# Ledger of designs, part 25: VHH binders against Flagellar brake protein YcgR (ycgR)

Target 1, 263 residues: Flagellar brake protein YcgR (ycgR), of Thauera aminoaromatica (c4kar8)
Amino acid sequence: MAELSTPSPASPAPLDGGRGDELEKFTLRGARQILQLLQDLITHRGLITAHTGGGHSFMTAVLKVDEERGRVVLDPSPDPQANRRALAAPRLTCVTQLDGIRIQFPLVGLGEGQDKGRPALFAPLPAEMLRLQRREFYRLQVPLAHELSCLLKAEDLARKPVEVSARVIDIGAGGVAVVVPTGAAEFVIGGTLPACRLALPDGEPIELDLEVRNLNRQTQRNGTEQLRVGLRFAALPRAADTRIQRYIFKTERALNAKARGGL
Short names: E, the ipSAE of ESMFold2; O, the ipSAE of OpenDDE; V2, 0.75 times the mean of E and O plus 0.25 times the DockQ between their complexes.

## First folded at step 4 (VHH)

Design C34 (from na14 with S31Y; framework vhh_7n9e_1)
Fold by ESMFold2-Fast, scan of step 4:
Structure C34 (fold): chain B 263 residues (1-263), chain A 119 residues (1-119)
Amino acid sequence: as target 1 above (263 residues)
Amino acid sequence: DVQLVESGGGLVQAGGSLRLSCAASGFTFSYYAMYWGRQAPGKGREWVSGISSGGGSTAYASSVKGRFTISRDNAKNTLYLQMNNLKPEDTALYYCAKQDWYSGEFPYWGQGTQVTVSS
């Protein structure tokens, strides 16, 4: 039976705490490792979904690590209610992704103040960070330059069949995450989108059925709304699986080469 | 505050029918996809059905497809589940659920309505 919502590496939803023993081998507890990972999130401009409990969350980022005071500085939400919920929460569960790797960590003892005259949230450095590198959870962040798209077959608000070209933001062996403009189509978790077409660079679009697994409506800092849709491959044929894995492998290698080369 | 109140459960014989309702308040009902889940004794929670915000798209678990019909009335802020040809295996506490905008998780659940199907 399908669960109502299954977190993926690209999903802002926290991973299941019942898997504590399995996740221990992916948990970083060394102070140096934690500091380095937080600095990597700053360097790569990692957006973080901070869950405040009770089903509430907000988008933030690590602005800096204050090693002298042993704390992180976070970007506050533009929504004052989100900030009040965060400050009242006993714990934030922070979820993000860096180069296809899921990162999750707790923050306890959140406070507010200013950094260089700007509003900021502060928390002690986390004692642990999850860095999940499992093959089955790997997601490639799709470069914008690739303009990777998936043509979705769905229905709009008027129940009229519609084809929506969605930008693919990440891709893995089990599925893709896409973004669509709010109102472009209706989605329901557990629903199947038949005969969608995934465009990859080296061939004809791959026709496949997609199952909706996650839905996230997010207001960006510039005020635009986007719907992020997590989609699982249903009954993926071997030939399609091979092409997707080749794209992931080649793109990851090319990104690693560019990162090492700089200019 | 999000509130979801389920009703319409009861005792019914195998082959019978029931219609469940979920009255929603505290949010703009027409903006959200809505879901029915259930939990039977000795089993984990399982997803039963879902319906998109405007009602144009629906989804069903394989165990209920063809027997259950999900629908909604956005003017009344009410979600429905029409259950036909009920089986003893459908005996469970049935819950209405709403997803969270940000996380995509389902933190908003009602208290549930009990459905008992006798042979």
Scores: ipSAE 0.014, ipTM 0.516, lowest interface PAE 8.0, mean pLDDT 80

Design C35 (from na14 with S30D; framework vhh_7n9e_1)
Fold by ESMFold2-Fast, scan of step 4:
Structure C35 (fold): chain B 263 residues (1-263), chain A 119 residues (1-119)
Amino acid sequence: as target 1 above (263 residues)
Amino acid sequence: DVQLVESGGGLVQAGGSLRLSCAASGFTFDSYAMYWGRQAPGKGREWVSGISSGGGSTAYASSVKGRFTISRDNAKNTLYLQMNNLKPEDTALYYCAKQDWYSGEFPYWGQGTQVTVSS
C-alpha cells in the first residue's frame, strides 16, 4: 500500500514505500552489510540529502560509524534552522548515490553534540538500508531532440475521456515521467490510465496501462507552469519491455560517448 | 493556512458502516486532488484512497477496494469516505491529506478521526 510521503522535486526523491514487496530484495538488513555500506559512504565522501519533511532537506555526510555505541555520526548543516528541523523531525529519510547506485535509509532518534571537539549530529544505526543497482534504478533523462511522447488517455472534470500528448522527460525499466500543461487532464496518485500509447523510435507506439505514482508542478524559465506526472508501467508485454530497454541502453551509450568526446 | 478537519469516526461492529468527512479551508479546494490515509497503532501511515480535483478519477488501496467509496463536494469544500463492510483491520486514525504540488510532499494532514472496529 502506497505511503503518502512524496519526495521534493528540487532534491533527490525518496522512493515510494508502496512498493515494499518489490523493494525487499534490495533492502539490506544484515548488520555487517549496513556497516560496510556506511563505511563506503565515508570513504567516498558521499553527499547525502536528508529529508526532514515539509519540503525541507539539507546536505550532510556520514563522518563516522561508532559500532560500540551503535550509532552514526553526521555532518551538521551550516544552516542552523535546517539542523533544528532535523532534530525536531520524527524521522529523516536519507538519499545518496555512489557511482549510479542509489542508497536510501531512515534515521530515527537524531541528537546533537560534539565529536572530537566539532559539532555533530548523532543517530542510531539504521536497521535497514535500500541499495539499488544502477540497472534496477536507472532513469534516462530523455534528450529534447528525441521528441519522445506518450499519448495519455485520461478524464476531465466531467468524467469525459480526453487524450493528452505528453512529453516524456525521463524513462526507466519501471516507468516514465511526463510533462503536460496544467489543466489538460485530471490526475490522482494511484489512478490507472488505460491504453496509453508510448511512442518509441523504430516502431509503432506501444499500448500500455499506466499508474500515476507522483504529481508535481514545475515552473519553466518562461514562467509557464507544467504538471510533471510520474507513471508506472502496470504491466509490460515482453516485446515492449525489450524495446524500452534497447532505447535506454542505446541512448545512454550515445550520451556517455558525447561526455567522453568533449565536443 | 491550510486546515483539514476530519469527523465521522467512531466505534462500530465488524460488517458495519461509517461515513467520514473532511472540511477543508485555506486553499482553492477544487484545484487539488485529495486523499485519505490511515495509521493503526504501531504501524506507519498508509494510503487508503484518492480523488482528482474535479472528482473524475478515483483510486483505492487493494485492502479497501470495493468496500470504500471516496467522493467530494467542491461547493462545500468537503471530502468524504464512505466505509462499508468494516473489518477489525480497518481500525485506525483516519487522516485527510493534501499534497503540496510544488514540493511533491504531503505536509498537510488533519488531526484525524478515530475508527474502531470491534469483532
Scores: ipSAE 0.471, ipTM 0.844, lowest interface PAE 2.3, mean pLDDT 81

Design C36 (from na14 with Y32W; framework vhh_7n9e_1)
Fold by ESMFold2-Fast, scan of step 4:
Structure C36 (fold): chain B 263 residues (1-263), chain A 119 residues (1-119)
Amino acid sequence: as target 1 above (263 residues)
Amino acid sequence: DVQLVESGGGLVQAGGSLRLSCAASGFTFSSWAMYWGRQAPGKGREWVSGISSGGGSTAYASSVKGRFTISRDNAKNTLYLQMNNLKPEDTALYYCAKQDWYSGEFPYWGQGTQVTVSS
């Protein structure tokens, strides 16, 4: 299971043989590609959230890539406790964004020292980096006015079949995020919800099998507790994929036109 | 303080079976989905299985589906993993895990129980 503390719609599902393979096409393993991506993070001053496990993380940045010694130099936290946790961790999971693209990589063997007389953290170059393309990463925040819903077919806490109408809060090529009342149904990460129905404005609801990727409790501004459920499209028919992409494109264009003041 | 204590690991020959247990304390066990993960020597952690709070929903990694069965006894605050038809590639340290509801991450892991499958 991932050590990620960021409850992003783009967060990877827990690894299994099949799901791990889906991320392979976005995984960089070439030394030249890894070096170039790290250098891009330096050039664009990319802030990195480094997850140390146990619910802890800190903000860092790549200060330098030491290509000759095969290592990265990281900006230590101003918090000495965060640095101690990082050094004690078996690995860091580093998460950042570059031009809207999610980048994730592990660092193992973290040490501390000096770079040009300044405190620094360093680690061997990662053997792999995950670079999720904008299309796979991109999530359209669903406008409240659209009232998009997904009818989930699940079981309640008494193991009775239940249908839950969930509000869709974001949508992308690979899935949706929905909110449901806490306790409305039982969910487990990796579980499949068969024959759910996604309502889009134009046409009949789309019947889909959905896989639970993420669970997170949210407190609304009014104090109401809700469960945010990240759902992956387990199998998406071509016609359904076309309708979803059309909705995303059309909505994005309308939002961009609105942001420009209708000019 | 959340505590998870795994047991039941051991050495077994290929084709054999083991039953792992995880004793949970420090939280309301019956209110939480629970998970099993594993870590093979020299590899990262891999998700194996999950079970919803009431036991109505389960999920399995493709590599173990049909061979492993996750279950729970909420009255005993105990999570189980029945492992059948074990293979050498199942050799790993097996961990019980609980998700944090607010962060969505897995900060709570047990110490693990070692499973070694000889060919």
Scores: ipSAE 0.409, ipTM 0.823, lowest interface PAE 2.6, mean pLDDT 82

Design C38 (from na14 with G50A; framework vhh_7n9e_1)
Fold by ESMFold2-Fast, scan of step 4:
Structure C38 (fold): chain B 263 residues (1-263), chain A 119 residues (1-119)
Amino acid sequence: as target 1 above (263 residues)
Amino acid sequence: DVQLVESGGGLVQAGGSLRLSCAASGFTFSSYAMYWGRQAPGKGREWVSAISSGGGSTAYASSVKGRFTISRDNAKNTLYLQMNNLKPEDTALYYCAKQDWYSGEFPYWGQGTQVTVSS
């Protein structure tokens, strides 16, 4: 059976869960707009999380837009099982971020072949792309050099309390996405993790209550599998909110300054 | 309240043809891509065909390419699958599904319509 997941703005998981009509106002359907956005993803080398269903995903990228044939060319997973899941799926849900703006789009009719002598996946151009320009959907990709971690208070398979150090991969106003070592703990969507500790580079760890919103087994571009957990801030104190926002803005400005000095 | 109702299945001999329909309600049909999938006895669900919101782009599984044609009538909120040169291996329960932003291994599709191909 497939693992059911509830999408949230705090994770790279798909945004739906009954929000379809609310998201219509953020949906692009113009062919020119879609082509331009896909080209921007190529230009910025945007990494895409492609969800194949059942809580499974893999990392990919748009390699090329073939306007004449009306299709996109995608980088296949080094994991053959991830590619088989993708080819068998009725659609992929692709989630990425460009300049802090969340972008999500479906791909249907995935096929495989070769591009320039290398394996590739092909799909018709998406008919629609979601582009969310709201502050609540912004996600800072956490620089690896910051070594951001969150100490999670969870339960193991025997329902015994355990503490798990998880790497924070993105952070926003509403929550964080973390990578958890496989087998370290059990998570239930909708469950609350009390008194977790978020370590930011400057200062003492922040004590937070976190709600599990999404669970996803993700195949990385190097072929390894990891558990990605989307966590929503619950009962966030004002001082903690201010400190998290300052970290996000300070890091954004540093990244933007670096980008303006180079590509 | 999204509703999809499939029809048009039945018994047919190998080499024959059937046309399936899917009546959609509860959403703006013309704004979403649509799909056909199927499930044969003892097998998992597999996708069969997809069509863009305006009907200008289509895709097919390799097993049905050249034999099946997907189409839509946005004025009637109806999706179609024209099945030609049917083979015994096409025997399955056929489902239609709406595009959404969620990907699940077994998303809720319609009730389905049974297609049985005899040799």
Scores: ipSAE 0.000, ipTM 0.175, lowest interface PAE 13.1, mean pLDDT 78

Design C39 (from na14 with G50S; framework vhh_7n9e_1)
Fold by ESMFold2-Fast, scan of step 4:
Structure C39 (fold): chain B 263 residues (1-263), chain A 119 residues (1-119)
Amino acid sequence: as target 1 above (263 residues)
Amino acid sequence: DVQLVESGGGLVQAGGSLRLSCAASGFTFSSYAMYWGRQAPGKGREWVSSISSGGGSTAYASSVKGRFTISRDNAKNTLYLQMNNLKPEDTALYYCAKQDWYSGEFPYWGQGTQVTVSS
């Protein structure tokens, strides 16, 4: 299994250098492939978590690919501190998903300016992009309409017990990623959250022990902060595993049917 | 200005012990969870241990569980890692990190302290 120092399958956080040689076969370096993938992210309105180093990130999107100047145009954060941190960073690590497939790429040499009279961030086109096609890294983006939630049992910053109803943003065979308001509870990498309750659309909540694998504090497009928590299923019972897999499969089929109907 | 200063590393024989310290300044130490991480030559970065802001919750990588103990002294703004039954595989640069904006990569505010374990 993956070590806790690398992001779990349930997290938008970057994969680190410990997996570098294993990831080569999933790395795109062709200029046309890179341009096409960036364009696909624009077409599908893919939200990107841009990691600025030092544990900081913000939510952005590719607004445009400027092929003539060899650069991408990114949506700046509404938080000026996030933008200043990004501009000071030697490298951004951008993480997103397309149809449940993890996509990761670096941006170096970030600058700021204007596009169509509005503030924008600019960076040279990446020389490489990672596209993970492995099923173990597959994450179903949970449709907002499903209102999928997980009731977490944790401690707040004052060390008092708290129950946090967290929105599930993605789910896979090994875990979930959830969103909680910043400061709602204290999470520790590797810590166990016992007897949490995962609510699927059909049926009773599933009681699960969850392990914290990854944390990412993210500034949203509206300027509010959220904590994304990657959680691994610990000791998952077969019945629960079957229900989760059934939900993923059923939802994938429904989303694929909608996408084909929308063409 | 956030500063983390690691110390306590050195050369030890397999089976030996070391105690690492991390002196923190420039932030309210008692309000943040803290980490120990390491990087061995030719390998990627590896999370080693975590401790909650109040010290009540701890976690360990499977490779060190049962041998290492993380602790903190909030009155002294200091994080510790007690390392027992050291193995050659524990040879690495060890560094501490603050968990304010953890993204799955180690924020490096310290220079680290070198641990070398001979066989």
Scores: ipSAE 0.370, ipTM 0.772, lowest interface PAE 2.7, mean pLDDT 82

Design C4 (from na14 with S53Y; framework vhh_7n9e_1; at its last look DockQ between E and O 0.10; V2 from the best seeds 0.00; counts 0 for: pae E 17.2 > 2, grease 25.5 > 24.2, SAP .671 > .668, placed apart)
Fold by ESMFold2, look of step 5:
Structure C4 (fold): chain B 263 residues (1-263), chain A 119 residues (1-119)
Amino acid sequence: as target 1 above (263 residues)
Amino acid sequence: DVQLVESGGGLVQAGGSLRLSCAASGFTFSSYAMYWGRQAPGKGREWVSGISYGGGSTAYASSVKGRFTISRDNAKNTLYLQMNNLKPEDTALYYCAKQDWYSGEFPYWGQGTQVTVSS
């Protein structure tokens, strides 16, 4: 009697910590858009990984959409235990792909029943669906030689204003990650750092507000601790966005040329 | 692999309290900031609260400040959300999330736990 063990698919993309503005352009909320995407899944892909929690998942498909009742009909698993886990779960996290684009949506209120005499699972239509284009999440790893820095206007542990010059370790369209010495400032996830200055090689620093998205402590080989701070750009003007994209493009091009010639 | 398991949700009357837990495994819990998010029916996703890796800093959405308290027990790899004076508008699926090395990653890692507040 062989033990069944299948690695679970990767978890769905994490939630934005209550500030979903970065996800908004990927989020479908219109009923017509949701119905069309579900119909496309019926037509083209058909196979969805439904996560039930605790590292368990099962494969399913959208069989149809019942527009009159506002619900979706799913293929039950041939494994009765998978179906029982799904019915007991507070929600299903459904993950699939369509033409290389990741599709993710929650289903709540799952029920068991019959569809034209066949066993089926039913749920209300999702209120939103994520349609995640991968390129939007690109982050350039900043070469050490570029010495990109960001001047942070923060507070120390005694709540006194401090300015911290932080090395930028990666940069993308939506933000930067920086490293600061532990104890140089106190950061709070969700907090805003106003009037920071991002220094790019090609001109005056960009002045912008930053929002703290993550914090990680790292111990270096010399025993000192540093803090990795993930920062989101707030309200980025088009001119500043253009400068950032130009930096990324030129740096990518230079790195790609070196990699092709570097044996 | 990273696992986050939320629990402690349920049905409660307005003015009541619940304590949510998030059991974490597959990473060094004490090295990461953690947070709670929620998704209410008919609304988008909402950040609720966050806590630094050592617990020294906390932050709250204005809608829950003064009513909710985030905490962590690094020895037990567990994140908590104490929710007091619950209101019907707190009805949502609540998720915990791990901070990621890359700031562009979305922090959702668990299934969530349902909180329903009746009026």
Scores: ipSAE 0.000, ipTM 0.185, lowest interface PAE 17.2, mean pLDDT 76
Fold by OpenDDE, look of step 5:
Structure C4 (fold): chain B 263 residues (1-263), chain A 119 residues (1-119)
Amino acid sequence: as target 1 above (263 residues)
Amino acid sequence: DVQLVESGGGLVQAGGSLRLSCAASGFTFSSYAMYWGRQAPGKGREWVSGISYGGGSTAYASSVKGRFTISRDNAKNTLYLQMNNLKPEDTALYYCAKQDWYSGEFPYWGQGTQVTVSS
C-alpha cells in the first residue's frame, strides 16, 4: 500500500536562484526542437518581447527561420532607436509565450538587412531555448472578448489601500494571471491580497484571497509597459472552484469549436 | 553589473536578534522588489521574505512570520532583515536576491552572510 504522500501544499517555489540544474530540465538544445519551436512561434504569430539590456525592449516576431543559413529573421521595431539598441546589444533576450508556456531564448550576433525587400533583423539560430512548464495546472488563455477582470485589493506607495481592476489574461484551477498598469499598486512575491473579486461572465463576482506568485514586466505593442501578476488562489470556496472550472470548460469547448470551423 | 553584498550575520544564542543588511548596486534599487532567502546546511534555498519596490508591501515565510521584519532604504540602496527570537532552525546562509523583471527569475544573489543560532 504505497502511502500516497499528500502533495505538500506547493510551498512558494523557493526563490530558486535556480542554478543551471533545474533550468536544464526546461532547456531545449536540440537543433530540431529549436527549429520546431521557432516554427511554432511563426505559425502562431507569437509576439516576442526582445530585451536589449538597460531596461529597454521592443516588440518583435519571428518572421522566418532560414535553416540553410542557420539564422532567424525577426521583425524590426518601428522605432529606429530600438533597432539601434538591438544591434548594439551583445545579446538579445527574447521572451514570449506559447500556449501559456513561457519561452525565453537568447540571440547573439544580431544584424540588419532585408528579407524579400523588407527591412529585417537577422540572428544566428539560438543555441538554446528555455520552455518553462512550471505550471502544474492547465491555464486557459482568456479571450479578450470575455473581459474577465479581477478587482485586486492592494496598497499604494503610501500604504494606502487601493483597488485595482486588473484584466485576467489566463485562468486555471490554481489561480489567475492578471495585467495591471505599472505603478498602479505595489506587489511582492509571496504577498497576500485579501478579499479580491474575480468577475466571471456567469454571475456575481467571486470573493477570494490571492497570493502573488510571480511578477514580470510586459511591453505592449504600443510600447507601454504593464505588470503581469501571477496569482494563486489562497482560499477558494468549493462553490467558487466549481464556477471557475465550469467557466474554463465552457470556454475551452467554445474555443475548440471555433478552431474546428464550427462557428 | 548587479551586485548584492550581504552583511550582519554571526553567531547568536537562541532567542537572540540579528540585523542583516544587503548593499545593492548596478541597478535602480528603488524600482525593484527585493527578497531574502536562506540556505541551511544540506538543504535547498528557501524563500524568507520579500518587500515591494516602495516598501509598501511585505511578505514572509510562515516559519519566520512575526519574528522577522524586512525593510529597505532606497536612498541608501540597502535592504534589511531584522531577525528577532532566533531559533536553531534559522541557522543558514542568508542571501539577498533581486528578480529579473523580464524573465521573472531570480538570477541575482549575493555571496550571503552566515547566521548561526546556537541552542
Scores: ipSAE 0.829, ipTM 0.951, lowest interface PAE 0.5, mean pLDDT 88
Fold by ESMFold2-Fast, scan of step 4:
Structure C4 (fold): chain B 263 residues (1-263), chain A 119 residues (1-119)
Amino acid sequence: as target 1 above (263 residues)
Amino acid sequence: DVQLVESGGGLVQAGGSLRLSCAASGFTFSSYAMYWGRQAPGKGREWVSGISYGGGSTAYASSVKGRFTISRDNAKNTLYLQMNNLKPEDTALYYCAKQDWYSGEFPYWGQGTQVTVSS
């Protein structure tokens, strides 16, 4: 693990332009869609990494959208040199994430001024925004009725094997989150749990090596405190990956159908 | 009021050994997993090792596995890192860290102890 408290690198790199034909289907060009997405970033106080070229970037945020003047207002960097590089750049590439969705957009024609007496950066509204929901960021909340479990294999203080049946509360392409009773076993971030068994409703349990990524206390709806363990699939065979994704897809589809009625 | 105080750093030749200590206070030490991180000159913080609350589970970054050993003494509220076969790339400020188990974040870090490995 490169970083202990941060899940990913601080400055996400822009996506490769050579994938233009694949990324086109995720690109928004409607004015109303662009305005709504920018407003969502304001509402959620989303931090944006603005790349100015040459390996330089700074953190900013959308402060407001000025529809009348067709521009976006950005929070300047506290670093004057970063602001100077931004103003000199022919293009900013802005990257952020909202609810697991990668958002990327260009800003051209950056200027500086004041908004309500405070320094601000201004740019014309982007003509396009990339909204890419990556499979790896999606987490399905597991329905309680599915009683999904993962049998965790750990060791106690005497290095004796212990098995803990953990309830799976969410699942994605990269891992699961489980809850276990406090004291059921000892966990540590970065620890590996070999040969664990993930039980899905269809077929035999999937044998997996898991890595502990997160630990935190969680208060359940019944008031009980439990340990929430975030687990990464250390090495996921393609057959297992296919089964997990099939479960996610079918479950989400069933939940959507139930929410709309017709079950 | 959580306090973590690291000690044991210093200058050592490549191939040498150092033992770091972290004295913890202000919380029930025996109830928390504890961690060592490091920050090399001009670099961000890097996770080095972790140990579960009772010492039954440990983890290491691949760069130090087999050379470093994390341990704890819950009666003394002390975390240790035994560093063997030190390399110049191990030069860093070493930090003791405790997670806030409700948020999952790491708001509690010590001031660090400097380890310099010369060739």
Scores: ipSAE 0.514, ipTM 0.858, lowest interface PAE 2.0, mean pLDDT 81
ESMFold2 (binder alone), look of step 5: mean pLDDT 83; pTM 0.830

Design C40 (from na14 with G50Y; framework vhh_7n9e_1)
Fold by ESMFold2-Fast, scan of step 4:
Structure C40 (fold): chain B 263 residues (1-263), chain A 119 residues (1-119)
Amino acid sequence: as target 1 above (263 residues)
Amino acid sequence: DVQLVESGGGLVQAGGSLRLSCAASGFTFSSYAMYWGRQAPGKGREWVSYISSGGGSTAYASSVKGRFTISRDNAKNTLYLQMNNLKPEDTALYYCAKQDWYSGEFPYWGQGTQVTVSS
């Protein structure tokens, strides 16, 4: 079982411009919901990866929720350098899994001290927690060899219909990112592209409606410009959703097998 | 599409005050926690302050606690940093950043505003 991470930032442009608004649907802000989720992590002894920045992280766990003081108590790292990095960080980004659901939350204002005579780290209760199923978050980087494309039905500057065959660079349960030449079509964030056609390697193209979520202009090393377009699936028939998920899982397995020497 | 524009920096005498502003656009400002950070000449980046999306929670670096106050106006998509009792060691480029959920680093999306404190 190989665990593939969510896509990392590939450019200085904000990756979560359109995605941030999508993540709002999965963000818990109710005090009782946050307390219950933290208590579930304690009950299940959930291991948390705490990212301290600069590519550094350490393993921790929530030991206690102190409701009177409005804080969480965390298990410090046995590595003193990891604890120093955590205390110096502007925040910890805490990532864990509970019952197949990704949970992610920030902690800011980290301090150190003791809880009942034992070293501990503590921080104010998070004001927000993300609760995501992997399907809603994961994106597969599409291998170039698959030549995955999406025929976009858009408009030009004169509002005339145009069709653009766009290369799919990543795909997830919620949408795709594609690349088009700059100027090929007019895109408006929040706009809908109806009856687009997604070509998967096996089977007929899938007809689907796509919503434009983000736009990112990128200059290639040869000096040409491309537009990266983030597109959300507005609605999918179950058969289309099943085909997309099968493609993702099959491709992940093939990539993981190749990386591990053909298993 | 995210845009952050800092302003309000300048030259000020030790013991003085300054108020920085950060005008945000291209995202739902009220839905994100915000940060102020700074980079002093010849030093690395340091976080300064944090405010939650609704403004109900704040945090400060030990070096500025009690002297600086972070606030936000969600109706105006603007973040503020009130800086009182400024010290020469507060001299830095100040920048604001939108919370991200992954890196643990202080992201930098604004150009920053220079604060210089003379003794």
Scores: ipSAE 0.013, ipTM 0.409, lowest interface PAE 7.6, mean pLDDT 80

